# Designs tried in a protein design chat: miniprotein binders against p40896. Part 25

Target 1, 331 residues: p40896
Amino acid sequence: MLMPKSVALLRIRYTLEAALARGFTTVRDCGGAEGFLKAEIRQGSLNGPRLITCGHAISQTGGHGDLRSGALPASAFDSCSCHFGQVGVVADGVPECYKAAREEFRRGADFIKIMGGGGVASPTDKISNKQFCDDEIKALVDVANSYHTYVTAHAYTAEAIQNCIKLGVKGIEHGNLLDERTAELMAELGCYLTPTLVTYKVMGSDQFSAFLGPENSRKNTEVLYKGIDAMKIAQKKKVKICFGSDLLGPLYGYQTQEFRIRGKVQTTQEILLSATVTPAEMNGLGDKLGQIKPGFIADLLMMKSNPLDDITILDEPESNILFVMKEGRIY
Key: E = the ipSAE of ESMFold2; O = the ipSAE of OpenDDE; V2 = 0.75 times the mean of E and O plus 0.25 times the DockQ between their complexes.

## First folded at step 15 (miniprotein)

Design Z2 (at its last look DockQ between E and O 0.07; V2 from the best seeds 0.00; counts 0 for: pae E 10.5 > 1.5, pTM O .767 < .8, placed apart)
Fold by ESMFold2, look of step 15:
Structure Z2 (fold): chain B 331 residues (1-331), chain A 101 residues (1-101)
Amino acid sequence: as target 1 above (331 residues)
Amino acid sequence: GSKVMVYVELPEPVTDLEEIKELLRKLAEELAKKLKEKGLEAKEVAVVVIENGRIKIVKSVTLEKPTNDAEEIYKEAKELLEKLYDGRPVKYIIVFVSDLE
């Protein structure tokens, strides 16, 4: 059974407080977080990270974000899910795309999230699917540009990624099957990649694999094996890489394991920049967040030891974070 | 292990070491009160000073015996502060204790 709204709100509070305690002072949510959560955090009535939100992820009928029917339990583990709650909206055709994007901005969204390709856990698509027509993607990008922000897209395959970024999409979530030509194009166009490999590691474990079912398990295995290679390609081609985990609900505690996975591909400095400077730049906050400089917002972690020497201490935050400061307040 | 901490953000940056020590004494008193309320004692004391535009980090000191006494905490924190402070304006002062029993 679905959880009552009052219990769901208590779990959101716990999730936000835990994320802040793990050192995440700002979180970009790619689906499910409503604008009122930002206000409650800003006012101090709710302890949590600063939120950058898209509201609802936008999907075509039958696309990855179309969760109608019995797919809700499976979507809780999909990498495109919100960190602490996810509901997609459906838009088909240019007028519906205009309206859907404008509605999310009216509700307080900072950017638009779309489904540019198929997913692992979606009930109605294949990982190889491309989603939306070109005119629909252009419409979504046009709306985001009119609000002086961006569109980011769920996409796994080289073909889906190239289609999105050629039409003006600024960011790609996941990208597990990108190739060298696609990475070159992303770098040329100044696009951002946010890999989310921890989700596939966790979903492929004995504890969770039975939950996916056979088709989704096969999809998950494919993206797991390819994800490390894709990040190596992106790093080699100088793609701007952001840190992400895209975990939801009971899996949210695994988010710091992404630091360990990244350690196999990136230097410790590259990982730290991917979690600070690069995402601040992506979100138009590069003059306020992501660095320790005079005039910047006072978001700081005090660590027991130096993550530049050993990045894995960030995957052990209870033992290694002495305090978390957000906006000059210690939590 | 767990930790207990207190801090103050100064409305204007301070450069007077004696004024900073006075603030540190107040923080140590608050910290001792929190420890006593929890029925805990600590074997490690640390001080952190954050300057406007720069961050300083101070190494902790391990005590021979656990304490929840404000004067003992202040004494150790003061010694650490004197080693750390270089005359630059201070915006934040943090005291924390760990290795709790």
Scores: ipSAE 0.006, ipTM 0.449, lowest interface PAE 10.5, mean pLDDT 80
Fold by OpenDDE base, look of step 15:
Structure Z2 (fold): chain B 331 residues (1-331), chain A 101 residues (1-101)
Amino acid sequence: as target 1 above (331 residues)
Amino acid sequence: GSKVMVYVELPEPVTDLEEIKELLRKLAEELAKKLKEKGLEAKEVAVVVIENGRIKIVKSVTLEKPTNDAEEIYKEAKELLEKLYDGRPVKYIIVFVSDLE
């Protein structure tokens, strides 16, 4: 996932424009998007969705955000990596966690993303790993609270999820291996779940069979089918659910397939709420976004057909969307 | 329920109310045609006014009777336009009707 910044910059315009054209008027980035992009979009030099950003995801050494080869000592990476875009930064211990979170806010982050457990795409961790010690998570939460915002965590297992949310984390990304007790606790604490089912489906497809290495492919398979069950459990326990995709690189084009996948476990109304009202509320924008009411930002999709009749039309934006309006401007 | 929409993007913004009304009439005719093709009748006409990127007004009018008649649709749309238009340049005219009560 390490890409030269120059190459990333060349692709940013297209990525943003394509997302907007697919109907996404606001997008939350959970690792990698720099704060300056928000300014460029506001100024009109870039056309794209409104961005809510965390900067770099904060990870422990050897965590999901640490993509360094485990075959090499840390000293092998002492050279300047400033020319490469990174999803995450490494912070170990309370002081480093304080510094890392504060640095992201200094750079314009709206919230903090942490790696609370192992991942699929990282080479050196196991999905079953719980990441960060309690004091580290608490430190990150405390900093976020001082900025009147939230921490969200990458976490798959019930253990990792519970550990995070008990310490004040307000969002869980993925959550594919949650159980009923965990879902109950999430609902009780008002924690938001953001499933990202499409990423596993696409990465596991024949078309992209070579996208993941053998180990990552195994991990992907482990969580792919559990995600549907997790959604059912979360729905049953009335967990607040947000729309997400978490697609990487060339896979961005499949963003809307999440609608189709969710149609198997959610009603159309639930899906639409997850893509409008609920994420707006999570991000402190419940009085500005997600509804067509006086005083709200004029983000609108004009569609040929009613998604309430068939949710799958949202997976066909090219044929179904007449126009996308963001903040009163049609793009 | 079903919603039917028509719209026009103007090459240049227009401030002349009479010109806007004429465009609105044409849209109403197109809308009526679409309604008839779908076997639908409009029960409500709605207008959304956007100012400085924010929704300023959301107004709707329930029609006295369901209709797919262009003139009736135009009449209601025109009245809303006259009430809401403040002389700003108009780039887009969007008319949509619903059979929802």
Scores: ipSAE 0.284, ipTM 0.637, lowest interface PAE 1.0, mean pLDDT 87
ESMFold2 (binder alone), look of step 15: mean pLDDT 80; pTM 0.791

Design Z3 (at its last look DockQ between E and O 0.06; V2 from the best seeds 0.00; counts 0 for: pae E 5.7 > 1.5, placed apart)
Fold by OpenDDE base, look of step 15:
Structure Z3 (fold): chain B 331 residues (1-331), chain A 101 residues (1-101)
Amino acid sequence: as target 1 above (331 residues)
Amino acid sequence: GSKVLVYVELPEPVTDLEEIKELLRKLAEELAKKLKEKGLEAKEVAVIVIENGRIKIVKSVTLEKPTNDAEEIYKEAKELLEKLYDGRPVKYIIVMVSDLE
């Protein structure tokens, strides 16, 4: 979504505080969150979850991160768009990919996000499209490796996923159209899958029927029901799975519904691991986050009942969370 | 198992052990009341010690018998406090019991 930066800044405090109140003590942003937010949270001037950020998602021209209207020439957008928050930046070719990745790291990124395939919310690409050439992906991976971190990719199709992970991409966002062979390869390579089922469910609901335009709505429908199957396949093949939601703008309030949706295909233990240990490991924090033991950061949820008995209580944090502790402080 | 928790956030951090013990006693009384209201008894008392935002100690003690008595809860909690407290300012006091029947 294109939103003026000023408006985004006005809303960011509430968004972050609400996420923390829902029980998320650490959040990974896969496109758009600026690095300065991390400093503000650490300093206490802003209350919210610990942020792991990639800055802008890196996309090819006409890719999922390129939200420019296809009806207009590129020259129509030469004017300063600096007043709008963007999820992505456009980079074409190896030199531009180098520059784009390095710029995100310069700005404080912890990892790199790329658009490795077509998306739902983008107007000019097809879900079936692979995005970036091999040398471009390799370039992005090489830069990330030089910073001792990872690349994660937006990708739906088996083809797009395989293309990315064979080139060293360590994370796949969504993955709704993966097949068994792809899941096997992901498991073999130690790639992390982050399903985001709730975003499709919410956007496809009657309440938000107008949220997507006709074309995007069609795309959403295409992937909505495949996500559950993808989860089953991924679990069967022992793929490492992280918790994700990928909700946009006013939909952030539905973050916890991902727990309920996953309860249909994952055990409670698997879901909890996906929201604690596994993402901590993915982000190089396995020795600091995700467990209650000596030496770990004191991120704790105190709940009225045991989520192991009923995972759906995590979808009702207002009634079930007694307090949220982040780094030893109760919020 | 089921858990019952009471806690207090202090307006200012406290270092005086006797003051902390007194606050702990009050929390134990509140906890006991909640247990009785629910018809539950505690089997375990647990303490988490946090230092500089990190977990330092996770310690629990199993009670000799299940109880909802404030004095018994306080006794066990106090013993853990005396053992684990290192003189640093305390901002939060949390009493938690588990394995309730």
Scores: ipSAE 0.449, ipTM 0.739, lowest interface PAE 0.7, mean pLDDT 89
Fold by ESMFold2, look of step 15:
Structure Z3 (fold): chain B 331 residues (1-331), chain A 101 residues (1-101)
Amino acid sequence: as target 1 above (331 residues)
Amino acid sequence: GSKVLVYVELPEPVTDLEEIKELLRKLAEELAKKLKEKGLEAKEVAVIVIENGRIKIVKSVTLEKPTNDAEEIYKEAKELLEKLYDGRPVKYIIVMVSDLE
């Protein structure tokens, strides 16, 4: 998005405070949040969730994260958060991939985000396009492994997903066109899937469909139709599933609708685990976060009623959350 | 958005009901100040107590008249606390008001 960096930073304060108020005590950001925000939140200068960050998403020239040319509205971007002025970084070839990944870790990233397939709204790619060569992906994975962390990849199609996970990518964002063979492989390799169905539902709604051009409308329809099926497949094959929304700027308020959508596929227990235990494990925090146990960090929600009986109360946070506690502090 | 709360975390868990009531009075004063600064009054008061992983909550019924007076809030919160408290050590005390006008 082509906005002044100062305006983008002011908007991040509102976004983070609102996410915390909706009950998200930890957020994994897949593009745009810099490492200094963690210190500001820890110090209390900025109210918000605990952040797990990748810095910039890494893309090839002309790939899904290459935003260097043209102006795109932030609300039209569909593959990662684009509410900041510097969302992606371009790297071509193995040496540039090494450098790009190391630079993100130098800036304080906790993990590496890459574009493993095309997106709906990108000006230069298609859903089916393969991003990065195999050697480039392997280079990015090698760097992440040397920092004892992981690479997660934007990918929609079974082919893109398989290519990434066979080369050591640990996580897949979106995955709407996942098939049974690929889900089986993800489970065998211990990979994580983070579906983000709400973003495609919102972008396809009457209210927002005018933002899509004919090609992007067709792409969005394809991934929306298949998203529920992909989650059913992932569940059946015991893929580790995390909770995600991938919503942009003014649409961020819709993020809790993901709970309601998942209620059509997963049990309430499965949904709660996907938002707590599973992502904590993915990020190496399974002994500190995601459960209410002695010795764990005091992150909890007090609810008016039991979400195990009705998951939709999490989609109505102002009515149903009595308070949010993060690190023992009530907000 | 439709509620206001205040709280205290105790450095050591407390079992002395009179000490807890004293803290509750201070919380009610802080809460009343917040309501007055916003030009708001409330018709519902709740007390929440956290002890060793157990959480207890009691809400009042809707009050006849809305209030932002510290003594009225304290009186309601104290009555709720007395019904709630079972002698276990307390780590957190929260006073919350809702039904704001």
Scores: ipSAE 0.193, ipTM 0.664, lowest interface PAE 5.7, mean pLDDT 80
ESMFold2 (binder alone), look of step 15: mean pLDDT 81; pTM 0.810

Design Z4 (at its last look DockQ between E and O 0.01; V2 from the best seeds 0.00; counts 0 for: pae E 3.3 > 1.5, pTM O .774 < .8, SAP 70.579 > 70, placed apart)
Fold by OpenDDE base, look of step 15:
Structure Z4 (fold): chain B 331 residues (1-331), chain A 101 residues (1-101)
Amino acid sequence: as target 1 above (331 residues)
Amino acid sequence: GSKVWVYVELPEPVTDLEEIKELLRKLAEELAKKLKEKGLEAKEVAVVVIENGRIKIVKSVTLEKPTNDAEEIYKEAKELLEKLYDGRPVKYIFVVVSDLE
């Protein structure tokens, strides 16, 4: 999304505080969050979850991260865009991919996010599109490996997912159209799946019917109903699953609804693991986060009741969370 | 199984063990009350020690018999406290009781 940086800055405090209040003590951002936010949170200038960031999602020209109007030539966008926040950057070819990934790391990224396939919210690509050539993905993976971290990819189709993970991508965002073979391969390779079912549900609701244009609405509908099936398949094949929401802008308030949706296909224990242990492991923090154990960071939720008895209580944090502790401090 | 939590945030950090014990007693009383209200009995008492933002110790004790008696809960919690407390300032006291076997 294109938003003036000034506006984003005005909203960021409230967004972060709200996420923390909902019980999220650590959040991974897969595109757009600037690295300096992490320092501000650590210093106490901002109150919010610990952030794991990728900076800008890296996309090909015309890819899911390229939000330029297709009706205009590239020259129409040559003007300075420094005043706008962007989710993605465009990189074409191996040298540009090297540069783009390195730049994100220079700016404090913890991992790399790429657009490996078409998206819902982008106007110029089809969901069925593969994005990036093999050498480009490999280039991005190679850079990430040199920093001892991972690449995660936005990908819906089995083809796009397989293409990414065969080239060393360790995470798949969404994955709504994966099949059994793809899930098997993901499990075999130790790839992490991060479903984001709530975003489709919310965007497809009557309340937000105007949020997406007609074309994007169609695409949203396509992936919405497949997402649950994808989760079932992934679960069956024992794919490592992380909790995610991928809500944009004003939709952030619906983050916790993902718990409710996942209750249809996962046990409460599996859901909780997906929101604690598994994502900690994915991000190299398995020995620090996600457990109440000596030596771990003291991130705790004090709750009125046991979520193991009813996962839906996590969808009502205002009523069920007594306090949120992050790194030993109660907020 | 069910877990019941009781906590207090202290206005100022406390280092005096006797004062901490007194606070713990009050928490035990509150906890006992909550247990009774829910028709529960504690089977386990647990203490979590946090230091510099990290979990230092997680210690639990299984009770000889399930109880919702404040004094019995306090006794076990106190014993854990005495074993675990190292004289550092305490800002928060948490008492956790579980009916889990």
Scores: ipSAE 0.457, ipTM 0.746, lowest interface PAE 0.7, mean pLDDT 88
Fold by ESMFold2, look of step 15:
Structure Z4 (fold): chain B 331 residues (1-331), chain A 101 residues (1-101)
Amino acid sequence: as target 1 above (331 residues)
Amino acid sequence: GSKVWVYVELPEPVTDLEEIKELLRKLAEELAKKLKEKGLEAKEVAVVVIENGRIKIVKSVTLEKPTNDAEEIYKEAKELLEKLYDGRPVKYIFVVVSDLE
């Protein structure tokens, strides 16, 4: 069903307010959040998390350019479906890659998101496809470096990940099929991994797949099952891990279930750091966000009990969050 | 695919059952149009309701004969909703048809 632009704008407000209520005081959006939303939130005309945005994800013709991922400092929220401009940007060849990346920065992007490998949800590509050529990836990285920021890439397979990080990509979104050598290389290069397991669990669930599941539900299930193992490998090899969920549109309420899934691989302390300190560092905000310290921005959650004792209370935010503070204001 | 659906997202959650039923009527009309354009009929009709980003109602019924008629789809979806609706606010409503021939 097509949505009028006025309804889409109201939906953006609702989504932002809901994310803040779930405890996400900063959100990194990997596509769909326009730069003007940052200004509206900063000015107080919209209640919502602090936004770190790439503008539009950049992909090649036939690639996977969508809005399904991102990780943010301080209880990060991964992605938000936006029917305004939800289509990614297509760039083929080095000159178009330069232009596309520069255009996103002109529009207020804080980083560049690219499609470094095939997606699970896209009907037009396969998970194993290599999306961009090496010269195209290098061009995107060169532009991001000239703006003193980074490129993060959608990539699932060890081969796609290695290709991206060897060319200077700093972050990997998803990474469900990485292997030990890839994790070693990511750690050596100081790269960040943002796993997003909950979306595949939800999309593969009996409740969803019976009625709303995409035609590629089997592929989602494969990626889910291997993603837990990939996180175990990444954790063992000391890869810097950020929190993400990659949930789209109407299913954003499941995003906090990522905390519960992470409990299968990480200690509660590691999970909390992945949602606070580590993503703050990734985004150049490690001296301002991600910790409760004098001189840091007053972003904090008051919980009924200690998440270090039971991480699952973060998957039940309505029952367990007493208040959410962002920049010293309670919401 | 094995399923065809339509949906609506409300700007704010709604608890008025009569308003929700009118939304189902419009969805059924859109869904019937999609089926006719594809030359398909469906033998299963389902309603899905999402609140606060989570699925809250998921229910279906199997018909005795396939249909692509809007009024029949609406009647089945409405009856499912009437039996299951518990007064909770509704943000998203889907009408889904399956068992396509």
Scores: ipSAE 0.312, ipTM 0.692, lowest interface PAE 3.3, mean pLDDT 80
ESMFold2 (binder alone), look of step 15: mean pLDDT 82; pTM 0.813

Design Z5 (at its last look DockQ between E and O 0.42; V2 from the best seeds 0.00; counts 0 for: pae E 6.7 > 1.5, pTM E .346 < .8, other shape alone 6.775 > 2.5, unsure alone 53.418 < 70, SAP 81.735 > 70)
Fold by ESMFold2, look of step 15:
Structure Z5 (fold): chain B 331 residues (1-331), chain A 102 residues (1-102)
Amino acid sequence: as target 1 above (331 residues)
Amino acid sequence: SMVYVELPEPVTDLEEIKELLRKLAEELAKKLKEKGKWVIANGELITDAVVVIENGRIKIVKSVTLEKPTNDAEEIYKEAKELLEKLYDGRPVKYIIVAVSK
């Protein structure tokens, strides 16, 4: 994502328009979509989904949101920030965490995204890493609470997940290596899980494996193997599950394959709820979005056939969506 | 098969809405190759329910389905007009959608 700003803007416009055409009338972005894009969509200068944004994901030095080379000095992240669409920002220590979270809210964020554990696509962290100290996580949660919203965390392992949710983190992105005890705790605390299985399937294919570096390819293999099983555990333990894809750059077109993958674990009704009712609730919009009821915002899809009978028609949107309506307007 | 019109401004005049409905019924009849049931969808999706949209917000009206299969534009318009008159409550209309269920 370290491309010239003009190219990044063209790709963002295309990505947003394409996502709307695939039936996503609201998108929650967990890093890279800044709050000013919401205004451009409202003005009509960009056609795209309603955006719920965190601005930048907040990371520690060397964490998942820190895309600097290990050979670069610490200030190099600031130098590289000239690229539009930067995914993350670095904060170390409680005072910096306060400031970083408040800055994202000042810039229009709806929630705070943090890196609670290591990732696949970052150059310097390991999937096994626990990220942030407890006082840093608590600081980020305290700021989000003061704005009456939430923190969601990137985390794969049971240890990282439990650490985050015990400190008040409301959501977990990915969660591919969670275990039964962790799922029980998430359900008890009313936490939300957003699995993103398609990204690992696509990234591990021969067509796209070169996109990953050598260490990231190994990380990806580990999470791909475990992801379906983790989702079965979460479903069995009645964790609140949201729909997500976490696809990077040119891979965004594969996002609808998540519907097909989830068909291995969830009923069609559960999948539809995970893409509508549950994420609306998570974001405080349960009385406005996610259902076809009087007084709700007119975000509607017209389909050729019923996805309750066959969820895979949502993975074929070009053939099966007759129109997409957002806020009463057809796109 | 489906035809629709989006209005740049909401329409409140019932006679204007009827004229738009006539044009849509004619378009639908041209597209129909065989006789079928059809449903008026006055700013609504064809599902188990009629959905009306006003000012970017959903309103719901009870489902109404023409019982007699047809592909004749005048029959479509006549039955749709009578149903529209029963459903119309004076509120602005932004979309008119006409679809056929088989």
Scores: ipSAE 0.029, ipTM 0.489, lowest interface PAE 6.7, mean pLDDT 73
Fold by OpenDDE base, look of step 15:
Order: sequence, then C-alpha cells, then structure tokens
Structure Z5 (fold): chain B 331 residues (1-331), chain A 102 residues (1-102)
Amino acid sequence: as target 1 above (331 residues)
Amino acid sequence: SMVYVELPEPVTDLEEIKELLRKLAEELAKKLKEKGKWVIANGELITDAVVVIENGRIKIVKSVTLEKPTNDAEEIYKEAKELLEKLYDGRPVKYIIVAVSK
C-alpha cells in the first residue's frame, strides 16, 4: 500500500513507542523502514526498539513487491513517487539487482530483503510463482555477501524456498508451504525461518474482513493453517526459527499475539529463543544481544510472573510487563 | 514482586541510596503475598538475580537468593544493602529497584 511519507512519518513515533512498550527492544523491518530512523532512535530523538532494516524489499516486475496496478502500463507510473513510502523496489536483471541492493546499502540497510515468491496481498502474482531468476538471486546474494550480511526472502512454497536457499539466501520469511525435505535442507544450510502467523490470523478475522478481497482472503486462510503445519515440520527438522509478525499499519497492535499462536506448537523456551538468541545470531549480534551476560546490551523485560509457566503472559504486556529496559534505560 | 523508584535527580550519596532502599524494601514487603520477580532478556530468564548495568551494558549478573522465604522488610533490606555496599562504585543512581523472587 502506498502511503504519503508525511503521513507515515506522523505515525512513526507512536508505532515505535508502542512496539517498545510491548517489550520489543529490537525489531527487524523487512521492507519500508528508512535507515534514518535508526539514527534518530540512537540519538534519542525517537523512542523505540533498535531497528535492523533492509530498506526496500527488492522485487521483480510484477512480483510481490510491485504493487502497481496490472491494468495500467508501466508508463502510467513514471511520475515521481518520491513522496510515497514504498515497501518494495523493482529490479529486473543482474545489473538492476546489483544497483538495487547497493542502493539499499547506501541508504543504510543492514541486510537485503527479496521477494522470492508470490504473496497473498499482491495484486499481480500467485503464491505459486517463483520470483527472480537464479542469476538475479545470486546477484543479490553476492552483493549482500560483499557487505558481510545476508539476504532474506519472502517465500511460501517449497520450490521457492529451495530455489532461494540453494543460491545462498540465509533467511526465509513466512515459509508456510514448506515440506519436510525443504525443512531438512534449511536446517542443513543453516537457514533461518521467520514464521509470521499473526498477520494471517488478524487479516482473516471478521474485524478486518475488508482488508483483503475475496481471493486474497481465500489465500490468507490457506496459508494460515499451512503455516502452523510448517512450523511443526520446521521444528521437527531443527530449523532455526525467528519470531516475526509482519503486521501492517493499524495491525501493529497485535504483535504479541504471535506468542499465543506459537504457544500451540512451540514450547515457551523455543518461543523465547526465537525472539531473542536466534534472531540476534541471524543478525550478527549474538555476542551483544539476546542474553543476560556481562558485556551484553542491557535489554531487559521485568515481568510480574514467569512466562515459562504461561506463554500468554507475553501477549498481555500491559498487565505483565513492569518495565522495559533498552540499553540500560527504562522506558 | 518488584518495587522501584525513579529519582528526580541522580543520587551518588550511598547513605541516601540506602535510605531509599529501606523504604522500597518496606513497600515490597507489604506487597509480598508470594515472592516472584522475573527478568527476561533476549531469551534468558533470571530469577532471584541482580543485574548491574553500566553504560548500557550488563556488568554483573548475580543471583541473590534468600535462604528462607521472607516478607520481612528488614531482612529484604539487609540482603539488598549488603549487595549495594558490595557493588556500588559511586556512580549516579537514577533508579533503585528491589525485587524478591520466590
């Protein structure tokens, strides 16, 4: 969805503060958050979680990150869109992929996000589509490697996942349609899976029934149920799992429901690890973040009760969190 | 259970800090029906622990477990005081937190 940057900016403070208040001391953005936000948070002009950002998700023409109407020619969009916030940028071919990835890094990206398969909410692609050719993915991976970081891919299908990870992609976002063989390969390659079950649950709810059209609603329902199964498979095969929500705009308030959903298929320990140690390691912060050890960043939640006894405590932060500490400061 | 105070201005006077600590211990004792404080940081759960922070980093993680469960303010204060005296290095204190776990 295209939003004027000015409008997005007006909402950023609240969004960041609310995320921090919910107990998220670090957040990875997989498309749309601009690099300057990190500086503002570090400087204290904004209060919020530490951000790890990719800038724009890189997509092929007609891919999941290409939100242009398929009813209009490309020339209809030639006008300056610099005043709109975009989740994605379009890059076709190896040279454009090089340029796109380099541009995101120039603008302060910590990693690269690509659309490696079709999506639920995109207007012109199918979930079953693979996106990017092998040489394009390799180009994006090669650039990310030159910056000593990773590529993560939006991918649902086993085919799309396998295609990405065989080419050096180190993260899979969603992965709802993975199979056992794919999970085995992910584990073998040390690939990280970030399920985002809450987004499908919320978008599929009656309260937000208008958020998706009928076809997208059908797709959404399908991937929700499959996502639970995918998590079970991934756990069975010992895939590294990160915590994720992938909520958009007004849905951010539901971030903590991911804990509740995961509680059906993961132990509390597994969930907590997925929200701390594992993502810290994925992002090269394993020696600084994710543990209570001397020398680590002092990101702490003080809670009234033990979440190990009841994971749902984490879904009620307003009642259960006494304070959030980020880098030694209580917020 | 946990109680804390945010000081309007950072305090360096150990005796003043001790007095504030005493008051917090008394408040905590009043709240203690059952002991329980949980510190969660990036996947680790610490119970009955003190975390000392310096310059935004964890300096010390030390478990402080009372030998016997108590709701006695003086006993809580004693343990907290002893730890304070051992660990305090004269740095300004903005927050004083007293917690007792089960």
Scores: ipSAE 0.296, ipTM 0.664, lowest interface PAE 0.9, mean pLDDT 86
ESMFold2 (binder alone), look of step 15: mean pLDDT 53; pTM 0.523

